# Designs tried in a protein design chat: VHH binders against Glutathione S-transferase TCHQD (TCHQD). Part 10

Target 1, 266 residues: Glutathione S-transferase TCHQD (TCHQD), of Arabidopsis thaliana (Mouse-ear cress) (o80662)
Amino acid sequence: MQLYHHPYSIDSQRVRLALEEKGIDYTSYHVNPITGKHMDPSFFRMNPNAKLPVFRNGSHIILDTIEIIEYLERIAEVSSGIEDATFNREVVEWMRKIREWESKLFTLAHIPDNRRLYVSKFLRMVVIARMAESPDLASAYHRKLREAYDTEDKLKDPGALRRSKDHLLRLLDEVETKLEGTTYLAGNEFSMADVMLIPVLARLSLLDLEEEYISSRKNLAEYWALVRRRPSYKKVIGRYFNGWRKYATLVKTWMFVRVRSLLRKY
Key: E = the ipSAE of ESMFold2; O = the ipSAE of OpenDDE; V2 = 0.75 times the mean of E and O plus 0.25 times the DockQ between their complexes.

## First folded at step 4 (VHH)

Design c14 (from C1 with S31R; framework vhh_7nfr_2)
Fold by ESMFold2-Fast, scan of step 4:
Structure c14 (fold): chain B 266 residues (1-266), chain A 123 residues (1-123)
Amino acid sequence: as target 1 above (266 residues)
Amino acid sequence: QVQLQESGGGLVQPGGSLRLSCAASGFTFSRYAMSWVRQAPGEGREWVSSISGSGGSTYYADSVKGRFTIARDNVKNTLYLLMDSLKSDDTAVYYCARDYRYSGSYDEYFDYWGQGTQVTVSS
């Protein structure tokens, strides 16, 4: 089994949490989207959406995060002999609901404009360089370049950010209400619903928004403290984003982009 | 309100082809797996094919594998079943069904059904 992923990717974190919780072994391949590695022709041919993660088991390739998680649940089910443990309706409904909130615009809006624009320009240069290198993929790379400009336009629309924030607030209010009666999102047992939510909370923590979004909700705050103690969290997210280490990780990535850009190595 | 409406059924000779369509409304189509299920006269329901919400994964019953192709258009909210090399045994009412999961499943996980469309394979 093989996973193409990155520690900064929310969907990558979701799949990796599922793999760790289920005890499923896999071969790890790092693809850093901030440095443009997801635009490399070999990866791009495998997934022309250039999104992470990508899961492979032999010839079977799965590109959708929820499809990967449901596939892993089925594998775990068969291995343990517990065929009725998967396919809980409430778990699937939470997964779908959490998936509906897209983190990209919200995340980018909380990054300083000068750094965001510098990285954006670097990634556009990477796309242009790959387009020249692989003319057979030029049409798909043109689509990615257009998407980059569309994202910049959305960041200038205060209504779009407000709608994203409102959506997140409604989602977290619903989570808070559910956690009044349960330990985890779909009951008193950990489930794939929690796997979907945990990276959202980790992203809020990474952006230094815990007090505004998490600590203000008593049950969600207790939940966040609880899930951070899980071994899966510590391996997938914690080692990259705990305390001072989150700043070290961000600085290292920024330095890489800066050096590559100065050397014109795209 | 969730609605599923099938069309494209009819009478066809053995070896012929048909394309069934299912128009979906009242929900975010791309977030649900969709399936085709058929019922022949005097028989129980038989699962035919499923497609995941993204369209990236497809599943087929052994009886139709290699002859039928399931597809979806998430922009048009439409599910398709392309049926080639039709046999008399394919005669049935074909239903489209919504799976409450994202990756496709069998009968017990379907929460909404269409009214069905009749396919008759006879010379």
Scores: ipSAE 0.293, ipTM 0.676, lowest interface PAE 4.0, mean pLDDT 84

Design c15 (from C1 with S54Y; framework vhh_7nfr_2)
Fold by ESMFold2-Fast, scan of step 4:
Structure c15 (fold): chain B 266 residues (1-266), chain A 123 residues (1-123)
Amino acid sequence: as target 1 above (266 residues)
Amino acid sequence: QVQLQESGGGLVQPGGSLRLSCAASGFTFSSYAMSWVRQAPGEGREWVSSISGYGGSTYYADSVKGRFTIARDNVKNTLYLLMDSLKSDDTAVYYCARDYRYSGSYDEYFDYWGQGTQVTVSS
């Protein structure tokens, strides 16, 4: 089993938390989207949407985060000899609800404009270079270029960001209400619903928004403290978001983009 | 609230083609896997095909693989089944169904169904 992922990708974190919680071994491949590695032709052919993560088991390739998690749940249950293994309906409904909040626009809006635009320009140049190198993928790369410009337009729209923030607030209010009566999101046992939510909370923490979105909600704050103690959290997220590791990774990534851009190597 | 409405069924000669459509409303269409399920007279329901929410994954029953293509238009909230090389055994009422999971599965997890559209393959 292979996983193509990155430590800062929310969806990558979701799949990796699921793998760790279920004790499933896999071969890890790092793909840094900020440096444009997700646009390399070999990876792009596997995943024309250029999103992380990508899960592979032999010739079977799964590109959707919830589909990967459902597949892993099935494998874990089948290996245990459970014939009619199924997801809990409430767990699946929470997973869908959490997935419906798109983190990309919200995250990018909290990155300093100068750095974000510089990286965006670098990534567009990478796409253009790959189009020239792989004519068979030109149409798909051109679609990605259009999507990049559309994202920049949405970032200039105050209404789009406001709608994203309002969606997040409604989601977290529902979570807060549920956690009033339960230890975890779908009951008193940890589930894949928690796997979907934890990276959202980690992203808020990474953006220094914990006080505004998490600490202001009593049950969510207690939940956040609880889930950060899980071994899966420490391995998948915690090790990359603490102290100098966070700064070192961001500095190295920024320096790579800046050097490649200045040297005009895409 | 949730509504699924099929169309495009009819009478066709063996070897012919049909395109079925399913108009969905009342939910975030792109967040759900969608399936086609058929039922021939006097028989149980048979799963035909599934497509994931964003259309990245498609699944087909062995009986239709290579002949049918499932597709979706998330902007128009419409599910399609393109049926080629139709056989008399394909005669059935075709239902579109919403899967409460993200991925389509041979283990049926459908929570909403359309009313069905009749497909008759006969000479």
Scores: ipSAE 0.242, ipTM 0.602, lowest interface PAE 4.2, mean pLDDT 83

Design c18 (from C1 with G56S S57Y; framework vhh_7nfr_2)
Fold by ESMFold2-Fast, scan of step 4:
Structure c18 (fold): chain B 266 residues (1-266), chain A 123 residues (1-123)
Amino acid sequence: as target 1 above (266 residues)
Amino acid sequence: QVQLQESGGGLVQPGGSLRLSCAASGFTFSSYAMSWVRQAPGEGREWVSSISGSGSYTYYADSVKGRFTIARDNVKNTLYLLMDSLKSDDTAVYYCARDYRYSGSYDEYFDYWGQGTQVTVSS
């Protein structure tokens, strides 16, 4: 089994948390989207959406995060010979509900414009360079280039950001209500619903938004403290978000982009 | 509220083709796998085909593989079943069903059903 991922990708974190909780071993391949590695022709041919993660088991390639998690649930049950009591309709409904909030616009809106635009311009240059390198993929690269411009337009739309924030607030309010009666999102047992939510909370923490979104909700705050103690969290997210490490990784990535851009190496 | 409305059924000669449509409303269509299930006269329900929420993965019953194509338009919230090389054995009421799983599968995880549309294959 192989996983193409990045520590700061929310969907990558979801799949990696699922793999850790299920005790499933896999071969890890790091793909840094900030440096444009997800646009490399070999990876791009495997996933023309250029999104992370990508899961492979032999010739079987799965690109959608929930599809990967449901696949892992199925194979884990076959291996154990026991039906997983924590995977049910309520779990799937929470996974779907959480998935509907897209983090990209929200995340980018909290990055200083000068740095975000510089990275955006660098990534567009990478796409253009790869397009020249692999003419057979030109149509797909043109689509990614258009998507990059569309994202910049959405970032200039106050209404789009407001709708994203309101969606997140409604989601977290619903989570807060559920946690009044349960230890975890779908009951008193940890489930894939928690796997979907944890990276959202980690992203809020990374953006220094805990006070506004998490600490203001009593049950969510207690839940966040609880899930951060899980071994899976420590390995998948905590390792990269522990104190100075979150800044070190961001600084290294920024310096890489700046140096490569200065040298005009795309 | 969740609603699924099938259309496109009718009478067709053996070897003919039909295109079934299912208009979905009341939920985020792209977040759910969708399926076609049929029931022939005097027989139980038979799963025909499933498509994942993203549209990237499709599954077919052996009886229709190579003849039927499942597709979806997530902008229009519509599910399709394109049926080629129809046989008398394909005569059935065809139901559109929502799978509570996102990935779709051979498994029967359906929570909402349409009213059905009749397909009759005879000369």
Scores: ipSAE 0.195, ipTM 0.616, lowest interface PAE 4.3, mean pLDDT 84

Design c19 (from C1 with G53S; framework vhh_7nfr_2; at its last look DockQ between E and O 0.02; V2 from the best seeds 0.00; counts 0 for: pae E 11.0 > 2, placed apart)
Fold by OpenDDE, look of step 5:
Structure c19 (fold): chain B 266 residues (1-266), chain A 123 residues (1-123)
Amino acid sequence: as target 1 above (266 residues)
Amino acid sequence: QVQLQESGGGLVQPGGSLRLSCAASGFTFSSYAMSWVRQAPGEGREWVSSISSSGGSTYYADSVKGRFTIARDNVKNTLYLLMDSLKSDDTAVYYCARDYRYSGSYDEYFDYWGQGTQVTVSS
């Protein structure tokens, strides 16, 4: 089993958390979307949507995060001999609910414009370069360019940004309410619902929004403290995001992008 | 001065065919890849097809594959788009564009554009 992912990718984190919680071994491949690695022809052919993560088990490729998690649940059941591997209805509902919030726009909106635009331009140049190298993928690359352009337009739309924020607020409020009665999201036991939520909270923390969005909610704050103690969190997210480490990774990525841009090596 | 002039557009019924031409001047035509891009009303520009400088390689959007054929005559400095099996969704202004792949934006992927020619597919 192979996982193509990036530590900063929310969906990648979800899948990795699931893998760790279930004790499933996998081969890890880092694909940095900021540096345009996900646009490499070999990867892009496998995943024309260029979204992370990509889970591969032999010839079977799964791109959807929830589908991957479900697949992993099945694997775990087979391995454990436990036949009833169906997710609790509540777990599934939460997983879906959490997935409905798209973090991309929200994240980009909280990145300084100069950096955001720089990376955006860089990625577009990368796509153009890859298109030149692999003309057979031109259609798919053009689609990606269009998406990039559309994203830029959305970022200029205050309404779109507000809607994204409001969606997050509603989600967190619902979570807060739920956590009044339960230790974890779908009950008193850790579940894949938590796997879906934790990366969202981690993203907020990464964006220095923890006080505004997490600490302001009593139950959520306690929950956040609890889940960060889990070995899976430490391995999947903590090692990258805790303390100064988050800056190291970002700086390296940024420098890499700048150097490539300066050299016009896309 | 680089100039691109499209022609051949018009009104056609679904299932019909059209041939667009683009006359190029002001540059070494044979040295540049050329493309067709279209824009439907209320929509953004959509890449349709590209052809290499020599004409040896052709590329198509999925939406037009199997129906459209891009060609060029480097002696005549002319780019062509043969459109067969036209659909209502093909209605757009079609632009000839010179490829410039050093642009950081989708809209600037091409450095020169024609004025466009209207293609309307309607019953």
Scores: ipSAE 0.014, ipTM 0.326, lowest interface PAE 8.5, mean pLDDT 89
Fold by ESMFold2, look of step 5:
Parts: C-alpha cells; sequence; structure tokens
Structure c19 (fold): chain B 266 residues (1-266), chain A 123 residues (1-123)
C-alpha cells in the first residue's frame, strides 16, 4: 500500500490517521505542494487534480479522502472478520459535515498577504511552465491555473471569508454539544469521525488559534487533550508540529520557492 | 428535503438501448455515492450499479457488467444509467438511491430512494 502525502495537508493527515488506527502497513512518500512537485507531469498523469493524498494499493488508485477511508475500513473488516461497529450512520454524517468546511480558504486567510501572493505566483508560474512542456496535459494544467485565480478572488471577498469562519464556528459548537455526552465525536469509541476532525483542530493549533476556537469550548478542549495522547496522533501530526522538524520543513520549503523564483527556473 | 426523481424509462426491444436519469435535489449531491437498484415484478430489489461521490469509482452487478454504464454530473446534480444490449431479464422498475456510505461499495446502505421508472424489454 502506498500513500503520497504531505505531513501538513489536512486530508493527508486524515488518511494517515485512519491507516495508523487500523494498523495497516503502508509506504509513505512525501510530496510538498508548496514547491509545485505535485504538478510534475508524471504525478499529474496519475492524479490530474494534483491534490493530496493519493492512495495506491496495486491497481487501486484512490484520490478522494473519504473514499480512501472507506476502502481501508473494508480491508480491515474483511481481514479481521469482526464487523467494526464504529463505522455507522452517525460516523458517516459527521464525516460529511466536517468535510464540507473549506479549510484551504480559511488557512490562506491567516497567512500574511505578501508571503501568500509570492507562493501563489510561484505555483502559477510552475503550472504555466508545465503546460508549455506537456501539450497533451495542457487542458488539465489550464484548469489548475484557473482554480488558482478563483482562490485568489475568494480571498478578496470578505463575505466568503466570513462564511468560512461562521461555518467553522457552527461546526465546533455542534461538536462541543455532542462531546458533552460522549468521549469521542460519534460515541464512546474512537471512529473515523474523529479521524476527520482531529486534523481540523491541528490546523487551528498550527495557526495559533487554539484559544479562540478550542480552549473557549470546555468539552472540545478536553477532547483535544485526549486525542493528542493517541499514538496515531503523535506519529502523524505531533511529530511534525513540534520543534525542530516544523521549523526545518518551513525554512526548506521557503528557500526552495525563493531560489527557484529568483532564477525563474520552474 | 432530499428528493430523487427518475426518468427515461420505457418500452424497448431486446438488444436495444435506454438512458435513465435521476435528478437530485435537497442535499449536496457531490458528497454522496449513488446507486441504481431494480425490482422485477413480484421479486425483491436487486442492486445494479454504484458510483462514488466523485465519480472516480464504479461498481456493477455481474448480471449487467459490460452492458450498463453508470455516470454522474455533479454540476447538474444528475445520476445516469446507460443501458445497452437490453434483455428481457432487465425488465424492472429502476430506482435511484443515495448511498449512506461515501464509496457506494458492494455493501449497499441506502437512506433515500426515488419513485422509480419502469423499464420494459419485450419483442
Amino acid sequence: as target 1 above (266 residues)
Amino acid sequence: QVQLQESGGGLVQPGGSLRLSCAASGFTFSSYAMSWVRQAPGEGREWVSSISSSGGSTYYADSVKGRFTIARDNVKNTLYLLMDSLKSDDTAVYYCARDYRYSGSYDEYFDYWGQGTQVTVSS
């Protein structure tokens, strides 16, 4: 089983948490989307949306996060012969609800404009260069270029940003209410609903927003402390969000982008 | 309120083709796997085909594999079933169903159904 991902990608974290919680062995391949490597023609042919993660098991290539998780659930159920009662209707409803929140827009809105625009320009130039190099993929690259401009337009729309924040607040209020009666989001057992939520909370922590969104909610704060003790959390998220590794990754990524932009070598 | 409305059924001769459509409203169509299920007169419901929420994965019952094609248009919120090489065995009411699971795997867990559209294959 192979996973192409990046440790700071919310959806990558979701799939890796699922793999770890189910005890499924996999080979991890890092692909950094800020450097534009997910736009390289070979990766793009396998994954024309250029999104992470990409899951592969033999001939099965699955690109959608929830489809990947459901595939993993089926494999675990077949292998064990024991039905996993934690993947039920309530779990699915929570997964769907959490997926609907637009994390990319929210994240980008909390990055200083000059740094965000510099990276955005770099990635657009990478797409343009790849489009010129690979005429057979030009339509797909053009679609990615259009998506990049659409994202920039949404970032200029105060209404879109307000709706994203309001959506998150409603989601977290619902989670807060649910957790007054249960240990985990969909009951007293850890489930794929938690797998979907934990990376959202980790993103808030990465953006230094814990006090505003997490600590202000008693049940959510206790839940956040609880889930960070899980071995899966420590391996998938905690390892990359603390100390030296977080700093090294950010510095290396920025240097790559800046050098390639200055050299106009995309 | 979730609504699924099938259309495109009718009378066709053996070997003919037909295209079924299912218009979806009242929910985020692109977030759900969708399925076609059929029911012949006096018999139970038989799963026919499923498609994942993105459209990237498709599944077919052995009885229709190679003859039927499931597709979806997430912009128009419409599910399709392209039926080729129709046989008398394919005579049934065809239902559009929303899958409780995201992938629409072999274990069908349907929470909403349409009214059905009649497909009749006879000479």
Scores: ipSAE 0.000, ipTM 0.446, lowest interface PAE 11.0, mean pLDDT 83
Fold by ESMFold2-Fast, scan of step 4:
Structure c19 (fold): chain B 266 residues (1-266), chain A 123 residues (1-123)
Amino acid sequence: as target 1 above (266 residues)
Amino acid sequence: QVQLQESGGGLVQPGGSLRLSCAASGFTFSSYAMSWVRQAPGEGREWVSSISSSGGSTYYADSVKGRFTIARDNVKNTLYLLMDSLKSDDTAVYYCARDYRYSGSYDEYFDYWGQGTQVTVSS
């Protein structure tokens, strides 16, 4: 089994948490979207949406995060012989609710404009260069270029950011209510619903928004403390979000983008 | 209010082709796997085909493999079944069904059904 991912991708973290919780071995391939590696023709042919993660098992390629997680659940069930652990409706409904909140606009809105615009310009130049290199993919690359401009337009719309923030607040309020009666999101046992939520909380922590969104909710704060103690969290997220690793990765990535942009090597 | 509305059925000669459509409304279509299930006169329901939420995975009953193609348009909220090389045994009422999961499979977890559309293969 192979996974194409990045430690800071929310959906990559979701799939990696699922793999770790289920004890499923896989071959890891890092794809850094800030440096434009997700736009390389070899990866782009495999996933024209240029999103992470990408899961492969032989000739079978799965691009949708929840479809990957459901596939992994099926593998685990076959291996254990326990059909009663099949995806229940409550778990799937929580996964759906959590997925409906899109983190991209929210995340970009909390990055300093000068750095965000520099990276955005660099990535657009990467897309243009790849279009020239692979004419068979030109239409798909043109779509990605249009999506990049659409994202910039949304960032200039204060209503779009407000709607995203309101959506997140409603989601977290619903989570807070559920956690009044249960240890985990879909009951007293850890499930794939928790796998979907944990990276959202980690993103809020990464953006220094814990106080506003997590600590202000008693049950969510206790839940966050609990899930951070899981070995899966420490391996998938914890090792990349604490201490020197966070700064080393960001510095290396920024220097790469800056050097390539300065030399006009896209 | 979840609604699934089938269309495209009718009378066709053996060896002919039909394209069935299912218009979905009242839910986020792109977040659900979808399936086609048929019921022939005097027989039980038979699962025909499923498609995952993204459209990236498709599944077919052995009786229709190579002849039928399931597809979806998540922008138009529409499910399709393209039926080629039709046989008299394909005569049935065809139902569109929603699976509460994201990945479709031969196992059924259907929570909503359409009204059905009649397909008759006869010369």
Scores: ipSAE 0.627, ipTM 0.847, lowest interface PAE 1.5, mean pLDDT 86
ESMFold2 (binder alone), look of step 5: mean pLDDT 82; pTM 0.826

Design c2 (from C1 with S105D D107K; framework vhh_7nfr_2)
Fold by ESMFold2-Fast, scan of step 4:
Structure c2 (fold): chain B 266 residues (1-266), chain A 123 residues (1-123)
Amino acid sequence: as target 1 above (266 residues)
Amino acid sequence: QVQLQESGGGLVQPGGSLRLSCAASGFTFSSYAMSWVRQAPGEGREWVSSISGSGGSTYYADSVKGRFTIARDNVKNTLYLLMDSLKSDDTAVYYCARDYRYSGDYKEYFDYWGQGTQVTVSS
């Protein structure tokens, strides 16, 4: 089994948490989207949406995060000897509900404009360079270039950010209400619904928004403290969000982008 | 309010082709796997094909594999079934169904159904 991922990708964290919770071994491949590695032709041919993660088992390639998680659940069920297992509807509904909130615009809105614009320009140059090198993929790369400009337009729309923030607030309020009666999101047992939510809370923590979004909600705050103690969390997320290491990784990535840009190597 | 509405059925000769459409509303279409299920006169329901929420994974019953293609347009909230090389055995009412799972690889977890569209393959 192989996973193409990055420690700061929310969807990568979701799949990695699922793998760790189920005790499934896999070969890890790091793909840093800030340096443009997700636009390399070999990866791009495997996933023309250029999104992380990408899961492979032999010739079988799965590109969607929830599809990967559902596949892993089936593998775990078969290996545990559970036949004709009943699927928990509440778990699936929470996974879907959480996935409907898209973190990209919210995350980018909390990054300083000078850093964000510099990286955005670098990534556009990478796409243009790949488009010239691989004419067979030019149409797909052109779509990615168009998406980059659309994202900048959305960042200029105060209504879009407000709607994203309001969506997140409604989601977290619903989570808070559910946690009044249960230990985990879909009941008293840990599930894939928690796997979907944990990286959202980790992203809020990474952006220094824990006080506003998490600590202000009593049950969510207790839940966050609880899930951070899981071995899966420590391995997948905690390792990369530890103070100095968090900032060192971001600085290293930015320096790489700046050096490559100055050398005009895309 | 979840609504699924099929169209595109009709009478066609053996070897002919039809394109079925299912217009979905009242939910986030891209977040659900969608399926086509048929019911021939006097028979039970038979699963035909499923497509994952993203459209990245498709699944087909052995009886239609190689002849039918399932597709979706998440911008237009529409599910399609392109039916080629139709046979008399394909005669049935075709239902659009919403899978409460995302992947679509399980053929029995449907929570909403359309009204159905009749497909008749006869000379």
Scores: ipSAE 0.375, ipTM 0.694, lowest interface PAE 3.3, mean pLDDT 84

Design c20 (from C1 with S103T; framework vhh_7nfr_2)
Fold by ESMFold2-Fast, scan of step 4:
Structure c20 (fold): chain B 266 residues (1-266), chain A 123 residues (1-123)
Amino acid sequence: as target 1 above (266 residues)
Amino acid sequence: QVQLQESGGGLVQPGGSLRLSCAASGFTFSSYAMSWVRQAPGEGREWVSSISGSGGSTYYADSVKGRFTIARDNVKNTLYLLMDSLKSDDTAVYYCARDYRYTGSYDEYFDYWGQGTQVTVSS
């Protein structure tokens, strides 16, 4: 089994948490989207949407996060001798509800404009260079270039950001209500619903927004403290959210982008 | 407010082709697996095909494998069933159904159904 991922990708964190919770071994491949590695032809041929993660088992390639998690649930159930592999309806509904909130615009809105625009320009240059190198993929790369400009337009629209923020607030209010009566999101047992939510809370923590979104909700704050104690959290997310490692990664990434841009090497 | 509206059924000769469509509204289409289920005269419901929310995974009943193709357009909120090499045994009312799961499955997981569209394969 192989996983193409990055420690700061929310969907990558979701799949990695599922793998850790289920004790499933896999071969790890790191793909850093800030440096444009997700646009490399070898990765791009496997996933033309250039999104992380990508899961592979032999010739079977799965590109959608929830589909990967459902596949892993079936594997785990078969391995334990369970004949009827089914999901609890509430778990599935929470996974769907949480997935509907898109983190990209919200995350980018909290990055300083000068740094974000510099990286955005660098990534567009990487796409243009890959189009020249692989003419057979030019149409797909052109689509990615259009998506990059569309994202910049959305970042200029205060209404788009406000709608994203309102969506998140509604989601977290529903979570808070559910946690009044249960230990975890879909009951008193940890489930894939929690796997979907944990990276969202980690992203809010990374952006220094715990006070506004998490600490202000009593049950969510207690839940966040509880899930951070899980071994899966410490391995998948906690390891990379150490202050030292966080800033070291940002510095290395910035230096890579800066050097490649200065040398016009894309 | 969930609505599933089917179209594309009709009378066709054996060996012919038809394309069924199902227009979905009132929910986030891309978040649900969708299925086609048919019911022949005097028979029970038979699951035909399912497609995951992303469209990345498709499933077919043995009776239609290689002849039918399920597809979806998540931008247009539309589900399709492309039927080729039709046989008289394919005569049935075809229903569009929403699976409450993301990946899809058999009829026990459906929570909403369309009105059905009649497909008749006859000479």
Scores: ipSAE 0.243, ipTM 0.624, lowest interface PAE 4.2, mean pLDDT 83

Design c24 (from C1 with D107K E108P; framework vhh_7nfr_2)
Fold by ESMFold2-Fast, scan of step 4:
Structure c24 (fold): chain B 266 residues (1-266), chain A 123 residues (1-123)
Amino acid sequence: as target 1 above (266 residues)
Amino acid sequence: QVQLQESGGGLVQPGGSLRLSCAASGFTFSSYAMSWVRQAPGEGREWVSSISGSGGSTYYADSVKGRFTIARDNVKNTLYLLMDSLKSDDTAVYYCARDYRYSGSYKPYFDYWGQGTQVTVSS
């Protein structure tokens, strides 16, 4: 089994948390989207949407986060020989509800414009270079280039960001209400619903928005403290959010982009 | 509210082809895995094929693998089953079913069923 992922990708974190919680071994391949590695032709042919994660088991490739998680549920069940007697609809409904909130616009809106624009320009140059190197993929790379400009236009629309924030607030209010009566999102047992939510909270923490979105909600704050103690969290997310490691990773990524841009190597 | 309506069944000769369609309404079609399940006269239900909500993953019973193709159109809210190289053993009523799960890969929970469409393979 192989996973192409990155420690700061929300969907990558979801799949990795599921793998850790289920005790499933896999071969790890790091793909840093800030440095443009997700646009490399070999990865791009495997996933023309250029999104993380990508899961492979032999010739079987799965690109959708929930599809990967449910596939892992099947693998764990078959391997253990234990059959679940009841189906939990609430887990599935939370997974659908949580995936409906898209983090990209919200995340980009909280990054300083000068850094965001510098990285955006670097990534556009990477796409242009890859188009020249792989003419058979040129039309697909042109689509990605256009999508990059469309994203910049959406970031200039204050209404789009407000709708994203409102959607997140409604989601977190529903979570807060549910957690008043349960330890985890779908009951007193940890489930894939929690796997979907935890990276959202980690993203808020990474953006220094913990006080505004998490600490202001008593039950959510207690839940966040609880889930951060799980071994799966510490391995998948926590190790990269340690004070020194967090800044070391940001410095390494920035230096890579800066050096490549200065050398005109894309 | 949720409705599933199959069509495209009929009489076909062995080795022939048919395309079944299932029109879905009353729910967000792309959020659910969909399946085809068949029932031959005097026998129980047999799962045939599933497709994930995104359409990115498909699964087939060994008896139909390589002969049948499942597909979906999330804009038109329609599920398809393209059947090639039909055999007399494929004779059955074919039902489309909604899987409450998203992936359609294992332990599907079918919460809604269509009325079925008859497929008869004979010369």
Scores: ipSAE 0.396, ipTM 0.674, lowest interface PAE 2.7, mean pLDDT 84

